# Designs tried in a protein design chat: VHH binders against SET domain-containing protein 9 (SETD9). Part 5

Target 1, 299 residues: SET domain-containing protein 9 (SETD9), of Homo sapiens (Human) (q8ne22)
Amino acid sequence: MPGRLLRGLWQRWRRYKYRFVPWIALNLSHNPRTLRYVPEESKDKVISDEDVLGTLLKVFQALFLNDFNKQSEILSMLPESVKSKYQDLLAVEHQGVKLLENRHQQQSTFKPEEILYKTLGFSVAQATSSLISAGKGVFVTKGLVPKGAVVSMYPGTVYQKYEPIFFQSIGNPFIFRCLDGVLIDGNDKGISKVVYRSCNGRDRLGPLKMSDSTWLTSEIHNPLAVGQYVNNCSNDRAANVCYQEFDVPAVFPIELKQYLPNIAYSYDKQSPLRCVVLVALRDINQGEELFSNYYTIVS

## First folded at step 14 (VHH)

Design r1 (from z5 with E108Q)
Fold by OpenDDE, look of step 14:
Structure r1 (fold): chain B 299 residues (1-299), chain A 120 residues (1-120)
Amino acid sequence: as target 1 above (299 residues)
Amino acid sequence: EVQLLESGGGEVQPGGSLRLSCAASGFTFSRYYINWYRQAPGKQREWVSDIYSGGSTNYAESVKGRFTISRDNAKNTLYLQMSSLRAEDTAVYYCAKQVYDSTGWPFQHWGQGTLVTVKP
């Protein structure tokens, strides 16, 4: 009986070590490929914040349009000017489709992954990792990911440096640490899930969801919100993506916030919401698993 | 104010090549991805290509392998090298930058366009 428990713990550890920040930090010297060196003069950004924002808004808008029929309550809360803009976009899309397919007006809702593919030219999804005992990984399911593309978002509760995360951090392999000490808890289970949902509920404005909680479920609305399952690179598996921090601008379409897979632990109106995106370091082919370089060292 | 000015359009024979330019002003060009669109007569405007601030490029399937998007940040200029041109490539070509209104709503700022005509 004790042997099975120990084996289970060991197996868990084997899975956990690839995501456990302290372990990774301690073993950095043994795996130099896991480190991204950033020159002092260079902003630790592969792409600009503007590109990140542009990409996210493009995807979120596409998702919103795809789910437009489900957005009636949200639309009721929006100014008429915004509603009109969406209607215009829909009209253009329908005209394009009518010209191509005599097919019946049933606004076929596409899967989020399909929307991603249509919008960015590629799709990503969770699957069993190619790494032994790593559990889940993220793969390019369709299309080609170009270098510099946003390929995923790291979902989770965002904690400021001064905010306590002690309980949530115990045995949690899904804690991401930003350069400035901000932490993102990307765990979709246990107390982390509860905290995220609680915060999500807190920030909800009637029908307006101020964050995406669907990443906690099997029905993901934001297909990018799978970044917590991206495995770290190894000596055998070079990183093909990197983490990049992004602060959500104060001016952000409120109806699109429902797709942001991050929420602040504390309701601080003064601090921008921190997001972390994964950016492709090279072209990534269909079928490839994403591997990240976890640590950026400023040399 | 954001300004985009397309140039380089003209008449070309099938199989020919043409290079379009888009001069940008009124924003930090190097920080933004920029798009090429085209609109054929009687057709809807369609996306052609984009280039990110980091230099990553994307292409519509219809132009993939034939068109090359590039940028010169020092000149604030976007380029579209078109090769193996086809009759179906005949269109007004536009460069476009995503901008935001006061509510954060994304929309495209368009240039005036440049006409490309592929005629035997």
Scores: ipSAE 0.417, ipTM 0.751, lowest interface PAE 1.3, mean pLDDT 86
Fold by ESMFold2, look of step 15:
Structure r1 (fold): chain B 299 residues (1-299), chain A 120 residues (1-120)
Amino acid sequence: as target 1 above (299 residues)
Amino acid sequence: EVQLLESGGGEVQPGGSLRLSCAASGFTFSRYYINWYRQAPGKQREWVSDIYSGGSTNYAESVKGRFTISRDNAKNTLYLQMSSLRAEDTAVYYCAKQVYDSTGWPFQHWGQGTLVTVKP
């Protein structure tokens, strides 16, 4: 095997050791300790799938209602029973949604980050990492994140096991490996961005969006979709979140799919859409940066 | 069938304390997050608090620091410990579980409610 090519990949690994590294398409060094392994303690789910689903639906409904005046075209494509449910939901007073009852032309819209805070009691955002040379990180900007809370989502194109990730894996530190070999490419630039946008356009049904593409832009609509910038823990920075895999159930409300920051690479629908959430391992205070555990070899 | 039954409501003086209970049946209680809501006379029903299967809790700003939600999975019971009660806390309190219809639409399954009255 060419030593210079392996050395180049090793140098990239050193540069991005706080993120996942690409190993599948360019596996030029085979060492079990350098492969993505899952620690024994991370093989179990921290929070139930029902709690993950409930959290996502609570946030996505709040985001939808906050932007309700822009959702009318989507609602026109849905049965009247669904429309009436949103009218009934608007009657329920919830923190952050009271302003949705204002009359037309005078209704104010909160920013998505404010809706997150009003809904979950905390907000997160990306900013320059507290780690030197790590680039971007994700911080708790408002409130307290309780242990076990869903705090973020890992965005990106989802590749089933054995699907080709050519080429996008070259120099790409944003590839997340699920336990079963499913990959999520969370890179918001280059070929990865183009692939995601192509899949998003492929699956759209007129105004109905089947995934969120705004995580690729400067104005994100789902404030949880910043997980690709959460850095791995280090000796100086203990992990405070972990990854948890979640398959989107078939019964997921179609009008809320616009906030799912993931889309399948292939159009074949034999498997559910995979999402990955980040779950708090402890209470996380305002101002703290999020750090995830990384996959290690199990002793 | 999902069943939720609130209890523990009553009259209390301002600054007093009260603990509400919600007995749950018809589902695997330990797997689901459960909510408290309240409705004061003439007002819309408002969310108060929730607790997730893993024990994580959230509170409305109006009750934060005064109310504590908890659960006992062995007894299938949700609790709301209320302290420093004010006249504004007078309401019918409901526990609620998120459920889904045949189209996948989420809605709340409500209990019957328990009245809390904070007297002058």
Scores: ipSAE 0.000, ipTM 0.346, lowest interface PAE 11.1, mean pLDDT 77

Design r6 (from z3 with A35N N58S)
Fold by OpenDDE, look of step 18:
Structure r6 (fold): chain B 299 residues (1-299), chain A 120 residues (1-120)
Amino acid sequence: as target 1 above (299 residues)
Amino acid sequence: EVQLVESGGGLVQPGGSLRLSCAASGFTFSRYYMNWYRQAPGKGRELVADIYSGGSTSYADSVKGRFTISRDNAKNTLYLQMNSLRPEDTAVYYCAKQVYDSTGWPFEHWGQGTLVTVSS
């Protein structure tokens, strides 16, 4: 009986060690490829914040339009100027389709992954990792990911450096640490899930969802919100994506916040919401697994 | 003030090639998402190609495999290499800088455009 428990613990450890920051830190000498060196002069950003924003807005808008019939309550709360813009976009899309298909435009709702593919030219999804005992990984399912493209988002509850995360951090392989000490808990289980949901409920404004909680379920609305399952690179598998921090600007459309997979732990709205995106370091082909560099060293 | 000046348009035979340039000024070019649009006579303006600051690119299906968008950040210049041109590619081509209004809605600053005519 004790031998099975130990084997189970060992198997769990084997899976966990690749995501356990202290272990990674101790083994950095053995895994030099896990380190990203960023020159001090270079902003640790592969792409501009403007480009990140543009990509997110493009995808979220497409998702919103795809689910437009379900957005009636949200639309009722928006200014007429914004409503008109969405109507114009729908009209253009319908005209383009009518020109091609004389048939009954049942606004066929597409799957979020299909919307992603149509919008960015590629799609990503979770699957079993190619790494032994790594569990889940993220793959390019369709299309080609071009270098510099946002390929995923790291979902989760955002903690400021001074905020307590002690209980949530115990045995949690899904804690992401930003350069400035901000932490993102991307765990979709246990206390982490409860905390995220609680915060999500807290910040809800009537019909307006201020964050996406669907990443905690099997029915995700934001197909990019799978970044917590991206595995770290190894000596055998070079990183093809990197993490990049992004602060959500104040001008972010309120109707699109429902797709943001991050929420602040504290109600203090004085600080912008931190997101972390994954950016392609090279062209990534269909069928490839995403691998990230975990540690960025600013030299 | 944001300025975008397109050049390189002209008359070309079907199957020919043309390279368009867009000189950008008045903003930090390297930080912005840039677009090429075109407007054919009697048609609406359509997106042809886009490029992010990091070099990621996207193309309309109609030009995919034939057109290449690129940028030189040091020169503040956007390019569109057009190969295997077709008569249906005849249009005024516009360079555009994507920006966002106070509500987060995207809009573009436009150049004056450059005419590309593909004719035998």
Scores: ipSAE 0.458, ipTM 0.785, lowest interface PAE 1.4, mean pLDDT 87
Fold by ESMFold2, look of step 14:
Structure r6 (fold): chain B 299 residues (1-299), chain A 120 residues (1-120)
Amino acid sequence: as target 1 above (299 residues)
Amino acid sequence: EVQLVESGGGLVQPGGSLRLSCAASGFTFSRYYMNWYRQAPGKGRELVADIYSGGSTSYADSVKGRFTISRDNAKNTLYLQMNSLRPEDTAVYYCAKQVYDSTGWPFEHWGQGTLVTVSS
């Protein structure tokens, strides 16, 4: 009997305690790990910009060829030399698809995750994190990720140093800060989502999309664009990826820009588009969750 | 100017071994993915092995367990150790790195190649 009365008082105390905890104390408790120093080794690039570009072009070309029948308006706007290159690549693909015909792969276009696997030898996807407090995470779902491979991209609207960011920075854990002060807002909800869509519509040239907006939806066309859900390492989980900054070169094929999960907030076009990729620090096996070395929140 | 110079090819009996080398210059070797390709008579070039900038490797199924790709970043040299050679391994072997033309299209920069002939 005395246990019942004490339990009742404990439940009232617990409700009182949590209900009146000051907002500032909860805010400080939420962010202690995100204030870690960025180590100097994060300034060095693990792989060359040319190999980052090559990986992205390889994946984006494969995604484009997978949807080739749906690209007719875009193709009509491209030079004949570019169209002929895709027709040549498609001819090689038809030979491979014919060899796999009896495995039911000829019947439909492949899912983006399967194209990633066929192209890089692995796939990644978001799922419930192995860390209870983290919510979502990113996992290697198929294959093995080699050390030094590009594994993912951090999506979002790109803000140059000192450009205004609203309203979105308050309580937004998806802000990535580059070493030079460029910010990427990877939040797929709220005002962040609206801003990205607005910039995407602003920059569209007829049928030509200048960025990928599907990372904001449940059906992602670029399967690399899940980097905003990669969790930081913890005492229990060592990092297996790092971030590497990449500026998109001016020569980037215009028909493949539809797969870039980043778009510049400013329309002045004086700076190259900043992207951020995630690069494997070791071999990563099927079923493993990705964890990164650094992560910052804009105050 | 990017230069890739392969060596170590020759005539080998089935079951034998060869080690190919590729001397690289004109770029920061340690930061680039490197590849070995081969071209058998009358066929297109095919990928044999990759080595990532961090040292991890990948192989075509036809050579897995028999071939080993490696790199020495201090010497700017790529290697391919080929063991248990078979007649179907007969090909010109090329060291490669990816580059881009002025239009953004990817292509591989190749060396001159080194001929490997596996026959009795």
Scores: ipSAE 0.006, ipTM 0.362, lowest interface PAE 9.9, mean pLDDT 77

## First folded at step 15 (VHH; from r1 with V99I)

Design k3
Fold by ESMFold2, look of step 17:
Formats: sequence, C-alpha cells, structure tokens
Structure k3 (fold): chain B 299 residues (1-299), chain A 120 residues (1-120)
Amino acid sequence: as target 1 above (299 residues)
Amino acid sequence: EVQLLESGGGEVQPGGSLRLSCAASGFTFSRYYINWYRQAPGKQREWVSDIYSGGSTNYAESVKGRFTISRDNAKNTLYLQMSSLRAEDTAVYYCAKQIYDSTGWPFQHWGQGTLVTVKP
C-alpha cells in the first residue's frame, strides 16, 4: 500500500470523502454559451430567499427571546421602539406575561435544540453516522421535517475569490465551494478555528456580536449550525437535503447577527455575507440521517 | 399595501369541521410564507400553523392532526381546514404575513380576524 504520508492522506480522504466533493462540478454539465436556455442551479431554488430569511429570523428571534435576560447590553443599544417590539413578541408567542414575571431570576428556560423544535416542529443534531466510514453525521432527533424546510446551516469563514486560503485547504474536508467560487471553511479545528475566532473578534462592536462562534464548541447556541457534518448522498443513501446559497440582506436585524455562523475573511463592505442553508427535498422522519446532493463530475 | 381578509368563521358543534380562508393582496403571495394565529377570549394570541412558498407546513402541537393549512397561489388565498373541533378551539383566527420596518425589524401584518365558536 502507499507510503506513510500517502497512506495518511488516503485515510483522511476515506474518513471525509463525503464532505470533499464540491457542488461546482454540477455546473460543468451546463453549457455556459446557452445558459439562457438552461438555467443555472441557483435559479431553480427549492424555496425563495425570502422564505430562507423568514425562517432564519423566526428561529433567531426565538433564540434571542429564550436568552432575553442575558441580552441586556445589546438591548441598551437598541431604540425603545425595538425593545418594545421584543417585549410584545415575548408576550404574544410564548406566554410572555408569566415569563416576564420571572425574568429577573430566569436563566435560559430551554436548550437551543428545544427552541428549534418549538419554532420549526423539529430538531437536528450530530451523531455517529449510519455510514461506517463517514464518522459523524446529522440526524433529525425530534419531530418531522417537512419538504422545503430549512434544516441546517453550513458554518465557517467565508472567502471571496482570490482571497488567500492556506493554508486551511490542505487536507481539509470541510471546504464548501459555492457556485460563484466563494468558499466556506467549515472545519471546527486547527487553523480554521483560529481564523474564524480572529475574524469574529475583529468584527465585534462592543456587546454586539456580528457572528456566532459557538459552533466551534460543544455548546452551540444556533442548533442549525451543524451542516458541515451532513454527509453526501451515495448509491445506498439518497439525498434528502440540498444546499441553497443565501446572501444576508442589509436589513437583517443587527441584534440577531450573533446567530449567523459565518463571517467574511476580509472586512468587505461592498459584498453581502454569504451563508449556505440546507433545505429538505422531501419530508424527513424522526431518526433519519441527512444526506446532501453534492458531487463532482470526473472527466 | 399588504391586505389580508379572513373569512369562513362561524358556529360549529364539537367534532365539527370548518374551513377558513384568507384573501391576500398587495404583495406577490406565491413568494412568501403565511401564518395562521388565534386568540381565545382572555388569552394571548398564539401561533397555529404556517406554510412556506414551496408548500412545507408546520403546526402547533395543540392542532396537529386536526388542522390542515394549504394555499392556492392562483387565487392568492390561504386556507385552514379545521376538523374534530373542540371547545378550546374557540377563538378569533388571524392570518399574518411577516413584514419589516425601516430598521429591518420583523413583525406581523394582521388581518381583521374571523370568529370561530365551538359550542360546548
């Protein structure tokens, strides 16, 4: 068999092969000269960008309200009308009168996974994959995922075309390649972790966190941010989710940015932050593992 | 101007069925998810169900298996089919669309509501 270094690379390839394959190869099957007659994959999205936005805002708002008593510094920076809207939302959505009475002593009343369930009707988490060679995967742990639901987000540092990516791409099975060449490094270890944390610290504005860094830890605050562990489909496992690219709009509420599990490598004010969500292609039952359609065309 | 008009409410006996409608205008209905909420007398408004533009649906536990949300994009109309109705389902039912203020803060645009009364 191969030498020590080659065998080490082969073993890492075998362990992470389902995360290595870029979606870009699907675009190579389209003839660019006739694209107006054959739409790009991004033009045939499963759900609208507005539906993605609405779902993320609904989940992030619920996470924020669950942790409301710990958000005092952020709230102090918001206009009074915005603070009032949060108190109204708390009252309407989750028995806000009773919760408000207990607010001064209350820690977070629910785990983030429970908030996801209460908000979307399902929860997801990582666990040992049903594929022996794949290591970890992502499973529906509670509830039913309906077709078209946003079930996960792909976390990581976002690199524009022509930005340096070292070093982090060497032996890194968690690189996601967007259709336009944007890369997301979803590795939660090593130099990738250090780079993400550095960018997160760079962009913090006092109490305002501009991205979520907890996906790098064992106690994640955004339970959707496990997409880097979703394995690719195979002949034995049909895809039940797809990736959908989403640019964060300028109107995104600043106090909810703390839950976005992505951050730009460069501070580039002209480009919106790229996120990637995973969207259900069919109803997915409790206990099922998520598998994505992400492959390369081998010439 | 977003407009939502609920209809189809009325009185029913326990175990009965009712279909609510919400006529929508002032936006591209087919591109947006839409909610149903309800408010019983003396209680806070509570979420009931939603449906995404691609047809995905979610339900509150209290109505799961008894209520079915649907949409007709050609008619710009949202529906709530209610079956096996109970006294606790008595409420004013509202359809709602999420909108944003000038600062980007999300809130719900509400219709007038339609009253559903399940007689004890």
Scores: ipSAE 0.000, ipTM 0.228, lowest interface PAE 13.9, mean pLDDT 76
Fold by OpenDDE, look of step 17:
Structure k3 (fold): chain B 299 residues (1-299), chain A 120 residues (1-120)
Amino acid sequence: as target 1 above (299 residues)
Amino acid sequence: EVQLLESGGGEVQPGGSLRLSCAASGFTFSRYYINWYRQAPGKQREWVSDIYSGGSTNYAESVKGRFTISRDNAKNTLYLQMSSLRAEDTAVYYCAKQIYDSTGWPFQHWGQGTLVTVKP
């Protein structure tokens, strides 16, 4: 009799697409309603990979253009053809602004959150959660998030299923598990922070940053890189976002990699960089807190 | 090869309505967000609206509340329902799909456009 129960539990466990390991140990008993059921693996994705990529590139390009004057070292490493493309974009942007504002105003650098708003029509930021004792949460600060929009990224070090994460996982509530066993350590403190920084340093190519490390600081360059602070839904607060896995294509603008909030633990990976994005399940209004299902069951 | 073909343009009076269509081919339509742009005479091309694969929609402030973007994936067709049209809406309207070059640089593939003229 005990063997059937264990087998059932094991089968259920295998069906979980997304897991927060520390949370499972503590909360399995208390919140059965926090499970997202997906009938087919193919239906797990709310939006296509192409749209995810398109959204990220749109945001990253906007961020890059906003900080263009600070990117001189990076630009020096890029082909002239790429530089020219950015120059063209800047010229168009300046012409548009001049037409609208008649104001010779100095290219004022906008805050990343403002760039996000200008680009996607909404912004998100960390704040104190509305949930008691939950600590930080993520809120829509401005605008309306439409259903199907990418609203955040889960930052962190990416581990393959065979890579050791034992020390990093101890007492770490920010371990995200993908369906295929890939783990993302989204902790911005302690050993996790050190590991991420080390990997980031390792992969750096001169002035070219191959990942974003600013999510570990108070000066975030990628405003989407706050997904680790999205809280779990409750019986009283339904999930309004879901996790979606995304593999970064091999062909990705090298100058925009500086905004990717993920880094692979191992350097020479044949596998693409795994990212996890959060996607809106419904329209989300300004002022609303984001809530996700920590557990997704693929039936 | 990616192809986009706009239709439905014409002359309309102020306050009138018009529905534009964009027939898409050469790619898996359902997987991609698609954009509407417009270019008025003597002006730069401006973004109007987009719709993502998941159904998310965005609009320029100038058309918000008046225009509705939609898609029929079975027909590989993008639509733009325009209402309460104004003289300022006079433009060639383009549907556009974002594509990438060999470096991953995003750029738009454009249709030929369809002319919308709003005049008394």
Scores: ipSAE 0.418, ipTM 0.760, lowest interface PAE 1.3, mean pLDDT 86
Fold by ESMFold2, fold request of step 16:
Structure k3 (fold): chain B 299 residues (1-299), chain A 120 residues (1-120)
Amino acid sequence: as target 1 above (299 residues)
Amino acid sequence: EVQLLESGGGEVQPGGSLRLSCAASGFTFSRYYINWYRQAPGKQREWVSDIYSGGSTNYAESVKGRFTISRDNAKNTLYLQMSSLRAEDTAVYYCAKQIYDSTGWPFQHWGQGTLVTVKP
C-alpha cells in the first residue's frame, strides 16, 4: 500500500484505540494524568470463598485473643464449653505472661497492625497517598504480601439493589457496586456514618456486637477495614489489588462478628451479609501503596 | 472425616534435602489452604508454611529460601521440599487444615506428624 494510505490507516487505528480500547492494557504510561478506570468485570475469583473465610476467621480469632481481658461481658454470654476452649488457648500462650501480670498497669495490648503481621506475615495501614492531591491511601507497612492474599476489607453499610440509598449516594465517592447490584457505602463521615451507627445499634444484642463500628473512628480494631481508602489505578500507578465479593456464612462465631466491618441496611435475614475483600494481584513489598483496578461510582 | 497422613521424614546430614508429603482425605482439598507446622522437643509448635487454593504460598522467616511448599490437587497431596537443612530444623513436622466447630470457631486438625532429624 502507498505510504500516505498507511499513515491514514495508522491515524484511524490510533483513534479507534483511543475511543474503544482500555488504555491500561495497551498504553501503560508514566504520565501523572488521572483517569477514571472501569476495568473489564471478571467473575473469576483469585482465591476461594473458603480461603477468604478461613483467613478472616484466623485474623479475627487473633484479634479477639489479644483483647481477651476486655471481652469479659461477651464471654459471660457464651456457653461454658466455648469459654473453656478460650481458657485452654490462653493457658498455653499466657503461661509466661502470667508471671509478668503485676506489670500490667503500664503495658497495653498489642496494636491491631502488629497482630495482623503476626497472623498473616504482613500489615497494612492508611497514610497520606503517594499520589499528589489524592489524600489518603493504604500501604503495606510491614512484611511481604503474597499474590492471592486477602489484604483488606471494604467497610460500610450494605444495601440490596432495590433498597433506598439517596440520599447517601449523592456526591459520595465511597459507594462500591457489587456485580449483582448490591451496594456498600464506605463513607466514614456525614449521613453515611450516622446510618451505619444506627444499624449497628439496632443489631446489637446486649454486650454482643454484631458488627465493627470502629472503622468509623481513629482507633480501628480490625486493621483490614481500610479498603475504602485504597486508591484506583491510573496512568501513573498500576493496580496491585482487586476486589472479591464474599458472603458471610450463616454459621459464624458470634463473638467474632464484632470485627465484620459491614452491616445490612435491612434487618430481614433473607440474604447473607455481603463483604468485599481486596486480594493481591502480585507480590506486594513493604512500603508499597495499594491500588485497585475496579471503581464504580453511583450518582 | 478429615484425615491428614504425613510421610517422608528421616535423618539427614546438615545441608541435605528431604521431601515431606501429606495425603489428605475427607474434604474438597482443592478449595482449602493447607499448612505445615513443626515442633522441636520441648518447644511450642510453630507455623512453617501454607499454600492457598489459588497456589499462593507463605513462609516463616526461618525457612524462607530453603523450603518450598506445593500441592497436587489431583492426588489430594501436600508437599514440603526442604533444602539446606540445619540442626535447628530438627522437629516433628505436621500438616494441618483449619476446621470449624458447631459455632464456626476456627481450629487446626493435625496429622500424626513425621520426624525430621538433622544430624549436628
Scores: ipSAE 0.288, ipTM 0.707, lowest interface PAE 4.7, mean pLDDT 78
Fold by OpenDDE, fold request of step 16:
Structure k3 (fold): chain B 299 residues (1-299), chain A 120 residues (1-120)
Amino acid sequence: as target 1 above (299 residues)
Amino acid sequence: EVQLLESGGGEVQPGGSLRLSCAASGFTFSRYYINWYRQAPGKQREWVSDIYSGGSTNYAESVKGRFTISRDNAKNTLYLQMSSLRAEDTAVYYCAKQIYDSTGWPFQHWGQGTLVTVKP
């Protein structure tokens, strides 16, 4: 009986070590490929914040349009000017489809992954990792990911440096640490899930969802919100993506916040919402698993 | 104020080449992705290509392998090298930058465009 428990713990550890920061830190010398060297702090970002924002808005807008018929409650809360803009976009989309298919195709709702593919030229999804005992990984399911593209988002509850995360951090392999000490809890289970949902509920404004909670479920609305399952690179598997921090601007379409897979632990309107995106370091082919470099060393 | 000024358009024979330029001002050029669009007579404006701040590029299928987008950040200039031009490439070409209104809604800021005519 004790042997099975120990084996189980060992298996868990084997899975956890790939995401456990202290373990990674202790083994940095043995895994040089896990380190990203950045000569200047200002050059830590592979792409600009503006490009990140542009990409996210493009995807979120496409998702919103795809589910437009389900957004009636949200639309009712939006200014007429915004509604009109969406109507214009829909009109253009319908004209384009008519020209191509001569078919009155009913606004067919596509799966979020299909929308991602149509929007960015690629899609990503969770699957069993190619790494032994790593559990889940993230793969390019369709298309080609170009270098510099946002390929995923790290979902979760965002904690400021001064906020206590002690209970949530115990045995939690899904804690992401930002350079400035901000933490993101990307765990979709247990206390972490409860906390995220609680915060999500707190920030909800009637029909307006101020964050995405669907990443906690099997039916995700934002197909990018799978970044917590991206495994770290190894000596055998070079990183093809990197983490990049992004602060959501104060001015952000309110109807699109429903796709943001992050929420602040504390209700502090003064601090921007921190997101972390994964950015492609090279072209990534269909079928490839994503591997990240976790540590950025500024020299 | 954001300004985009296209140049380099003209008449060219099928199979010929042309290089378009877009001079940008009023923003930190190096931080933004920029797009090329085109509009043929009687047709809707269509996306042609874009280049990200990091230098990654994308192309419409119709121009892939024939067009090359590039940027010179020091000159605040976007380029579109067009080769193997076809009659169907005849259009007014626009460079465009995404900007945001007061609600955060993204929309494109357009230049005046430059006419490319591919004619025998």
Scores: ipSAE 0.469, ipTM 0.780, lowest interface PAE 1.2, mean pLDDT 87

